# Designs tried in a protein design chat: VHH binders against Putative potassium channel regulatory protein sup-10 (sup-10). Part 26

Target 1, 283 residues: Putative potassium channel regulatory protein sup-10 (sup-10), of Caenorhabditis elegans (q17374)
Amino acid sequence: WNSKRSFFIPDFLGSGDGTPKSKTESVIEERMEYGRMILLVCNKTCAKHRSDIPLWLKEFNQKKGYQEPETITYYYHTYRQAVSFIDTNETDVFPNLIYFIGVKRVVFNGDVNIREDVNDWIASLDQLILLEPRVYEDLNVILSDTSNCSSKYLLLADRPKCPQPSWSIVARIAQDHGIQPVKIGHPLDGLTHVLLYKRMPYLSEASCHLSVLLYENSYSDFGDDINPLVVSDWITTLLPLEEGSCPALFETYWHPIVDELTELQQIFYSAELEISERNKRPA
Below, E stands for the ipSAE of ESMFold2; O stands for the ipSAE of OpenDDE; V2 stands for 0.75 times the mean of E and O plus 0.25 times the DockQ between their complexes.

## First folded at step 16 (VHH; framework vhh_sonelokimab_d1)

Design X6 (from X1 with I62L; at its last look DockQ between E and O 0.78; V2 from the best seeds 0.00; counts 0 for: pae E 5.9 > 2, grease 25.3 > 24.2)
Fold by ESMFold2, look of step 16:
Structure X6 (fold): chain B 283 residues (1-283), chain A 125 residues (1-125)
Amino acid sequence: as target 1 above (283 residues)
Amino acid sequence: DVQLVESGGGLVQPGGSLRLSCAASGFTFSDYVVGWFRQAPGKEREFIGAISEDSGYIYYALSEKGRFTISRDNSKNTLYLQMNSLRPEDTAVYYCAAGSPTYGWRYDSAEYDYWGQGTLVTVSS
């Protein structure tokens, strides 16, 4: 069965040797299940930074109008000994800041004492570039572009009655993996409906959300109830980093995208859909 | 007293670059989503891209991502469009627009309350 529940733990947590998790490791793991965080790391007390950084971050979130899970959360760690979530080749200057989202961490390379440097870094981490197809043909072009193995897309759509509060976190995780997030509105118009379900017939029409990874003329449906770590797990499994930008497809996880519909097929299937929808109407 | 004033348009050779600016006044610029549209002769106004109040979200039309870069400087109340690798089909009047930070589609011109008068960009060999 295609379960999206996550038991995945990123490599930088838990060491993998069965050692009990520290408090900080537990906090990171919990926060990555739904959102993102910034960790202040000090090799001593850092009283001023422990006061300033969370205030600056709170003001950032408030200016953005973010609510959970989109807020960038805060935690503090005193570095005294080797821990799994700190790589001293990346984080050898203290105090420092580390950003966590999904399976990714980003170390601050500026001056933690300078508010402007910290704010600019946070702002750069926060940017999300979305495609919003305007017409049916825009989406059709996206589907066809997947024949280029360098072009990867994550389609995201939800009904107004079924909001997905983690959609922006999922989109950011996809972006971090070189996958272009595409935001599609609901309700679908007739041509968009035909395109999605005739070119990708293994998608469930009953799903409250649309979360579909597109790659190499193929698609993989993430289904409903996905969370950021589930998305990270599936992306890592389906598109292993060690295989480069064009990993081979495992047929078990992927379904082929049907060739582009002719104009006659579009007319025929649109008429078929209209008849089907008319027959569902209550008397 | 709301004004949006585009500048930086002109004649440019194919393959060239231009940087457009849009200076805003008469409203709190940082509270608005701002974006760029263009209108070629005889055509409908076309969405290019938009940027959120705080630059956290950047939205592009499919065909323009990669060649065009949108940015804003809220301290100067200015929106920018960097256009690279220009082609003759990019010839158009370019408009900046500002809309309220509400739900809606950024490509939909009806979501924008304020518009500039436009600046002409001509790409010709």
Scores: ipSAE 0.060, ipTM 0.590, lowest interface PAE 5.9, mean pLDDT 81
Fold by OpenDDE, look of step 16:
Structure X6 (fold): chain B 283 residues (1-283), chain A 125 residues (1-125)
Amino acid sequence: as target 1 above (283 residues)
Amino acid sequence: DVQLVESGGGLVQPGGSLRLSCAASGFTFSDYVVGWFRQAPGKEREFIGAISEDSGYIYYALSEKGRFTISRDNSKNTLYLQMNSLRPEDTAVYYCAAGSPTYGWRYDSAEYDYWGQGTLVTVSS
């Protein structure tokens, strides 16, 4: 039901005036779709940094055990003319590093000659805070907390039988937007399963992927397509820019979260689930 | 022998701050996910938070988000819990735990193999 599938292009990648994009700009745009990148920018040969930085990054990725698309990629740019992704008012120091994720750009402000500084910087950018509501009470609290307009959650799932390789990138994007990423594991226990789908009745239990934005006691299902740029665009479109505001939500994009389940409902739906599961077991 | 030793507990006033430490020995600390739990009198042990081997992932209980910060220093084999804006309901014995970095729910106490003896935190006026 989300019809908007166009990719959002950050302002810093726009030529605005029709000027052809540099190769580096094209690379940034391409890699923004699913990945992360550290760009080394030099105004000279920068031979040492061109050797050290990719090595350090490689070591970082290895230590983290990252695979695509989680791997932080590397690229090099020789700064000779003005480009959209470099703001000279922000930084005039070369060599320097720039981190790209989704529509986010972060310039390094440390010493590029110090491995520890670079590593600490990358680590800080790489840190992801997650919630894992496995039990009924925790998930219930999350769903109920959405009554507060300041509370925003993004439910994501990653499981072997239904992988979402970009979930971590999407989670990071959410985090950057002040949205708490919530990792849902599978299988859930019976009661937690019941809670998830009874309080959000328009979620399909048969769906492989989970990508659900929670806000103002409502939820929006992003579906199976969790392209980071698309999700970024949806987040920007669906959520207000001003913090603390509680605007009316468009019914075309949002469904209400159902009220808490009564004890009787919990018992009833759990029993129903158990029966259904038994019936699915081969004789 | 594997050992986890909590420290830093004590009496603190409401609104105060406290930093707990957990010193690990007897195993390769940097290979383990480590976390904090607490148990109040007459209540079940509850999850506070956990941190992955390289601090890349941090897990929090929703109730503690924003007030508590978990960090680790692998060079010192130490886990930390910074607690701010403490409340009387935070009164509990706080435990550190270590578990293998296998796929699982970090909020589940069953996912942890090693436990400390605990340190008492009392929040009272």
Scores: ipSAE 0.682, ipTM 0.855, lowest interface PAE 0.5, mean pLDDT 88
ESMFold2 (binder alone), look of step 16: mean pLDDT 81; pTM 0.829

## First folded at step 18 (VHH; framework vhh_sonelokimab_d1)

Design Y1 (from X3 with T102R; at its last look DockQ between E and O 0.01; V2 from the best seeds 0.00; counts 0 for: pae O 14.8 > 2, placed apart)
Fold by OpenDDE, look of step 18:
Structure Y1 (fold): chain B 283 residues (1-283), chain A 125 residues (1-125)
Amino acid sequence: as target 1 above (283 residues)
Amino acid sequence: DVQLVESGGGLVQPGGSLRLSCAASGFTFSDYVVGWFRQAPGKEREFIGAISEDSGYIYYAISERGRFTISRDNSKNTLYLQMNSLRPEDTAVYYCAAGSPRYGWRYDSAEYDYWGQGTLVTVSS
């Protein structure tokens, strides 16, 4: 099979022309924020495929242990007229599959009758490499690594009190842009928490969501704007297109990462917040 | 309805002791981390300490360590704060709070879901 990858820009972002959206376009728009979707596109009834594809996808999800919002969802479209998500130059074979991952659109262009091919295709697009710093040292290394202009990170969090259902999609978007997604786990120990906010003092602690781009020893806080489209736009706007380029950053969008905390600072700040380690009751 | 009701506040002389209680109702007390905060006039609310669900972990602000003791009785749905060697600077409204153990940042007031109305402690000669 051959797969073509492209970015899909929904009409609501660009056209503003008031053109009515198809039902499928609306579904894509609705789901792109929180989930991944495989769209079966047929120019005929495709009864067999309408049965097989969702089944295969279900099995795939089960095998991967995906639960909402991580599950890859399914939708069906009868191709009868031009739609924004189908490029006739790119897609000339029907039935076909289109994988939507945030703003990314991938056309299968393979044999939709072969389960293994479909599975392999999905699997190839399903890979997500996450860093999950849980201790001070891990996060500190990440923050310090940003001094290297080639290193780009996106910090994301899924807090129990304020869940980020779209974090995985955003992470995937980041990965596609060569940005290493970093999932900040909860709960964090006190010292790690101190590290996060002391080295990035302008991070809003009041913010429900954590979405922070790290680049050139600086960070940009997206705040609660964790919409995949917004994040994508920010990434493309804030980061240079050329590899190895280290342009001056706009102060409006970037704050410097504070230097590494001294041992004394670590002790001081951690102690001010939580003194429990010495008083832990023996198991 | 979830309720946290503080009691035991009052006027005490410097060097004195006071024990605060917080009675919880309307939720499963034993499933929550509970803690104490205080707010003095014109100051921000500050963390005193917190205790885990099974009392296995107790967190204190460094400034309060040694003087204040936090304990809980899950059978009575009650949180306690024993305050010793009280000082005028300890004058504040003391608040009881409950939060999900999943949050993990015990010092952050934002990590607590439920709050009491507070009880006033005045340390004065």
Scores: ipSAE 0.000, ipTM 0.235, lowest interface PAE 14.8, mean pLDDT 84
Fold by ESMFold2, look of step 18:
Structure Y1 (fold): chain B 283 residues (1-283), chain A 125 residues (1-125)
Amino acid sequence: as target 1 above (283 residues)
Amino acid sequence: DVQLVESGGGLVQPGGSLRLSCAASGFTFSDYVVGWFRQAPGKEREFIGAISEDSGYIYYAISERGRFTISRDNSKNTLYLQMNSLRPEDTAVYYCAAGSPRYGWRYDSAEYDYWGQGTLVTVSS
């Protein structure tokens, strides 16, 4: 499986009754492929909100310095009939706002007329907590920490000439699934290189990105296909529904993380790498 | 005329909590990534965490997440560090710093242009 685009549709876009897909459903599907959005939902004309909300959102994105795909995009929907992406138990007052990212949907719990309430809500949804390992041992701890079977990590790194523009959206999606994103520096130093590829030997050194899911003393390499919907699809496919007791993993997709390297192994493999890299350089 | 001033340090018992503040002046605080570092006696300066200009991104060293919470209030030009479950090994001088490490690493002290003078935190019974 090497598809760069998800073949699966997010659950909230499935009506289940064969109802024709509305224009709004198509927009949501399209934008969840690479980004995130806020939907203004009204049951009557919302002229003021339709003017105010996109302006407030534009100013939010500008203040953050966001560019596509990290920007929070805007769309408007007139609610006239039941649709799959609106649950009247959650969205019972109009006008309202709904935030979409990956397979997650969040309904606003405040007053849409108040700019401060809307901005505070968006800011709380936007916050991303990252671990940024400084030294080899920091990463070594992360690789070993999944043995307790409740800790999940997503390692993310760019090579300098192969940026991952969706990395922050992917990190937010992982965070929403209880997976701690970890941003790894690039280029890798020799010891960090040794740690990654000796402890996780099935990683592809040829991949332009590093994106690796860690769980249950095992890893699964996403490779270069880490767009938001692919990540969401793989998280739901790769992680078992049951929690807390080291549930069985699909061995087709998961490889064991090799035991922690001894100091002597670190010295030996670092020297081996250094010799190999010298042999590749032109004179 | 840039100034960063830490406050809130002091003596606490093991298991206790302490909230540090860092007041900024002489520059546009909201344009900078700001962070916390510490230095225990006889040791190298250690990264704790950093927070982006408008709090969209929060970075932690692996060992400090869960016990420490970093936040900022741009309307008050102030950076905060909430420390819980303190241990004797947390005894150190705590520094705040400001810089533009968007293309560098938040843990790299060389990426920060402005530093406070530090506030001492002592954890002992």
Scores: ipSAE 0.395, ipTM 0.760, lowest interface PAE 2.7, mean pLDDT 82
ESMFold2 (binder alone), look of step 18: mean pLDDT 82; pTM 0.839

Design Y2 (from X3 with S52K A110S; at its last look DockQ between E and O 0.01; V2 from the best seeds 0.00; counts 0 for: pae E 9.3 > 2, placed apart)
Fold by OpenDDE, look of step 18:
Structure Y2 (fold): chain B 283 residues (1-283), chain A 125 residues (1-125)
Amino acid sequence: as target 1 above (283 residues)
Amino acid sequence: DVQLVESGGGLVQPGGSLRLSCAASGFTFSDYVVGWFRQAPGKEREFIGAIKEDSGYIYYAISERGRFTISRDNSKNTLYLQMNSLRPEDTAVYYCAAGSPTYGWRYDSSEYDYWGQGTLVTVSS
């Protein structure tokens, strides 16, 4: 019973106490719900930087082939008064850059005049390590690995018929929380499909989006109502803060992952699926 | 004085629908996380769902997801619970609760400061 855990409200997004937010705070909040942002912070006009930084960012996005919502967006703030997203103890140099993704905030503290340094910094933040199981064995290993309390996974999908454009952002957020993002490809082959839904029987096949947290041989389905901030909140709420901690999970949020399917079960369920699919085909 | 008043409870047949309301007064409703709990006879109070803010951040118990929908109207200081496809096991006293947004585990009843008196929902043929 973690009575000491408070709702993680990033300090830089205000106190939530009803105090009016600055325009920049509002922009940060809005964009963090759906994307990534680099904020240029200046205590002067910074005309050069206001021109160079968005250009460099544009080039970066282009080079990476990012499209909305994957693109790293740009915003500018003139620092004239204390704001929640600027810690003077952390940020002692202006102009400066701040990267926002989900509830994560990273201050550059480098030379904003050096394109290469800025690019390297962005590139470092842009790294995403994805697992992409395509076959039964790969996914099965992931599901079985959750028996290890140290292993955390987030299953995501981008389906052609039901696109999840923010999946990559959510994946990055998961990664930042020490959770291995897993992209599930669609369509799945029959056996892999069977694996997914038979080992996690409470997953809704009717759901458009797939967002499933795996931990302690259990899973939590976030459902269709997901955005990066919501996922961040869920992760923070559902997972222990201490590394290596294996507390008892609450049934409110977690379902057990079913044991590995026997060969017979694999055959049986695959056959059943095939029959079902055939019956759905118009004569 | 802070007050939460639930309404809309009653007798409903299996498969039916019911909408509960919770009227809040005596505090700034918009500043609070508000949620629904229920308690069946002889059972512990269980979390249904909560809405963090007007932005649509809603938390549901996994078991209730898809059947129950929580919404709020800050202009009316009212919290709603739409319940569909009701089952006999949904029979319980349903409680409205409000808690500070600084609290952590929203499924934990101790994380809420204010409670209504509850409204009885009975699902029976």
Scores: ipSAE 0.013, ipTM 0.298, lowest interface PAE 8.1, mean pLDDT 84
Fold by ESMFold2, look of step 18:
Structure Y2 (fold): chain B 283 residues (1-283), chain A 125 residues (1-125)
Amino acid sequence: as target 1 above (283 residues)
Amino acid sequence: DVQLVESGGGLVQPGGSLRLSCAASGFTFSDYVVGWFRQAPGKEREFIGAIKEDSGYIYYAISERGRFTISRDNSKNTLYLQMNSLRPEDTAVYYCAAGSPTYGWRYDSSEYDYWGQGTLVTVSS
């Protein structure tokens, strides 16, 4: 699976008329491929804000212990003419701040001069609600919870040997689309491994990590190489408009989640896995 | 001297709501992961959820995420637990806790350095 070649990635910043992109548009586009940013927009000289805002962001990132790409990066734009990334219905007071993540924009609605207002706004944007399943049944419930066709989950694994450096950005993008991120630790214990690969048999057991979208008792594997723009495109392409109890899914991209394992199946498959692991040769 | 003091517990009918507060003092509240646990009589202490650094990451036990909401206000050094749709099974002493877990499990009570004395919540008809 090649995420960049498998999906059309919309250029939400382009005009479509062939107009060359500004420097700022290029910066936004590049950074949204892996991270997030705050843009300071001014229509005049903003010397104080250009000094203060990057310092406040640096301190925010340091307090959180963020490293790239989780850091909220900074860029500055002088507004002199209409541009694709500023909607005057949302951004008509300058100086102002705009937050970018994936294809989403959020305009600040407070006082840019007040550090506490800016910090509180950033903190609210930074909020990420994660589910952390502890035991087999926790994850089993999640796998079964999409049969009502409203609940959506994105299963994510992040581990030192196989890091997904943008995992938290991807989780935030999912959350923005009403998808509940679920953080799973690796390596999987035996029963959790059985659960995942027997209820979702089209997942690759060879994958170093896990990035799987769950919806309508079905799943779609994001694969090994994801970035925030690809995830945004995948979500908008794969999920139909929610207009009924169970919208139809394209079977090309979605596979059914197998029914819950019986106790006998759990015992059988766990024993099968244990035998397979005992027969492995040392590296 | 570190203190965590829970308040807001009491008697409530099934289906009701209750908001617990935990006032913190004696430490820099914003530097800590803070969370809620509960313990019913005769049962082990149970994780409800935790918040890291001004709600940058919020962690919930799965069984509780739909009915309980955890929040913090660092300007008031206060942790909150909003509980809705309460059931008799929610009857327990509710504890707030604070710690600096680096790589531990947030549901692991041994990762928390400071604990409140608890506030009793009783859900009965």
Scores: ipSAE 0.011, ipTM 0.392, lowest interface PAE 9.3, mean pLDDT 79
ESMFold2 (binder alone), look of step 18: mean pLDDT 79; pTM 0.821

Design Y3 (from X3 with S52R; at its last look DockQ between E and O 0.01; V2 from the best seeds 0.00; counts 0 for: pae E 17.4 > 2, placed apart)
Fold by OpenDDE, look of step 18:
Structure Y3 (fold): chain B 283 residues (1-283), chain A 125 residues (1-125)
Amino acid sequence: as target 1 above (283 residues)
Amino acid sequence: DVQLVESGGGLVQPGGSLRLSCAASGFTFSDYVVGWFRQAPGKEREFIGAIREDSGYIYYAISERGRFTISRDNSKNTLYLQMNSLRPEDTAVYYCAAGSPTYGWRYDSAEYDYWGQGTLVTVSS
C-alpha cells in the first residue's frame, strides 16, 4: 500500500468565512479535532465495503482495547465532485480508504477487499512510541537532550484527578511530526516533581493538563487548551519545517529550560517541597 | 413542462423568521431530490440543504444547521424552507432545485436539473 504521508490544511479548516461545508467535510473537521478516522471513499454505492470496513475497524478497535476518544472512527463518502480531502493525483483507485488524524491524511491505495491488508495498514498507522519517564534521571536526560536542536519532545500527562483523554491522539500527532511524545505519570515522586517545575519554572502547577513542547533548550506550554488540531497548528507554527534548522525562537512562545539542578539544589528543593506538603495536611 | 415556483420571500428584520415554499409541477415530485440554494449579490450560488426522495434524508450546509429546516410534502408537491434567526448576511435570492434520483454530490448545483426563478429574501433593520 501507499504509505505516503501528506500534511494538508483542508480549505474548510480555519475558514471563518462562513462558506457552506459539506457534510463529509464537517464530519472530518469534527473528528479530526478529537480523534482518528478512517474514511471509506467510493465512486459507487460500495455496499459490501460499507459493511465490511466498519466491521473490520470495529474488530481492530476491540482487539486494541480502544475506547473513546482513542477509537478509530469510521465514515463513508461517495466521491462525485472534487473535495479538499481527496487528491486525485495520489488516490489511484476507488474504493479507497483515507486515514485522518489532526491534519494528517494517509491514503491506503491498497486492495480494500483484503481484510489483512487493511488491518496491516491500520496497524502501521496505529504505532505509538512513548517515553515514560518515572524517575528524576529519565526526565532529566530528556530535558537536557533538548540542547540538541534535532531533539524535539512533547510532554503529556495523564492525571487521575485531571484526565487528559486525548493525550494519546496528541502523542500520535507529535510522533507524526517527528516529535517524541513523552508521557509523564502522576503523581510524580518528589524529586521528579522538583525537576519538572524547577527546570521549567513558568509551567503552571495549577494547570489541569500538561502539554509542553521541548525544543532548542526551550519549552512552550499549551496549558489546558489542548486538542489534536490545536496541537497540530502549534507544532507547525512553532517548529521549523526543515530538519536541522535551528532558528531563533520567539520569546513570546518559548521559555528557556533551566540548567540541570545541582545535587545541593535537588536536596534543597526536595526538602522544601516536603515541608510544604506537610503543612498542607490537616492536623 | 417542469416548473418550480418559489414563494414566501420578502423583507424581514434581523432575528426574524421566514418560511419559503416551492411548488413543483410537470414532474413526479416524489421521485426527485429537492433542495434550496441561495445567491447573494456578487457571490456564487451556495447550497443550503436538500431532502432525498426515498429515505427523506436531509443534507444541510453546516453553516445553516440549527437555523434552517427543510421539509417536503409530496402530497402537495411542495418543498419548504423554514428560516429562523435571520441575519443580514442571509440576504439573497433563494432558489428551489430538483435533481434526479441518481446519486450525486447534492451540495453541487450541477447535480440539479430543474430550478425555480428564485425568491428574494432581504434581512434588514
Scores: ipSAE 0.000, ipTM 0.232, lowest interface PAE 16.6, mean pLDDT 84
Fold by ESMFold2, look of step 18:
Structure Y3 (fold): chain B 283 residues (1-283), chain A 125 residues (1-125)
Amino acid sequence: as target 1 above (283 residues)
Amino acid sequence: DVQLVESGGGLVQPGGSLRLSCAASGFTFSDYVVGWFRQAPGKEREFIGAIREDSGYIYYAISERGRFTISRDNSKNTLYLQMNSLRPEDTAVYYCAAGSPTYGWRYDSAEYDYWGQGTLVTVSS
């Protein structure tokens, strides 16, 4: 896995004072561009933990059958001075564990010496619930479900020429923000294709990916750059902070979802798509 | 006359870098999606990536992600392709293309109205 450099640097990485990044900051920055990690933090020697934690994590990844970048990776840090990625108000007991995904960190609040506590924590971090619509009506309901300003969805699709190796990381980031990830299967049938692009006409028609945030009967297209750091920043930027029901959205970033297609529209647009598909000249 | 003219091709060693340019004339460049394709001998044209008319969205074939960067400068009517970590399998004629922002999938070469003559990139073994 390799991705283009992120333009959105997380707050917890050092910046703004000109000092060189520590080795650990560089590792965190690199891994948050595609995956996730657990950091073991010690203020002195942690010989047993440095042996145990990576073994427990390796066994967890193996049991799940994860491949990079879905694996939960491991790194070790000796705490010697204040650093941006450790908040001593949250972490005053060492050794400890910190989980990083996107721009978020989660500090372990159990006993690092107890395998059960660590394994249960890892399992809770790993949970992912996906919606996988199978038919037109499943997706049509999802596109219509945000009018009440409560429901948020992130649509993700795979296409033959552009697999999304970080898609599960992006889905977890969305879930952490109260956004329901939705995986759109491929190949799309003609009617499902019509549904997506006629109800959301400002989507990029040439996009290799589908990555679309739905909220408040509106959508915002993340495009084909599914870098977990970029996605984290877009979610934070696009969704308003707590304010009230149905907060105002920035029209620059959001487009209204078109009303449900009538049966006549479905017939008309499906025929139009069929003609267009027959006239294509594949690359 | 509509013209797209690629430049910057040449011979490079594996692991090397090359920057391609595509100079556009004869149309309103900022109204078009513009992109890069390549064609190896005996193969069909292959989509590399494209960039929207407003420069706000870039489309990449996932296989090239992280190695190739597309950009455009509407003030110079120019499209760019920065290629890093080149491999022998990147040897091809590289084409720039322009298409209107209409319905359709952008990786399909039939969606593009205007094409350049191409520039040869050779990654020697």
Scores: ipSAE 0.000, ipTM 0.111, lowest interface PAE 17.4, mean pLDDT 78
ESMFold2 (binder alone), look of step 18: mean pLDDT 80; pTM 0.820

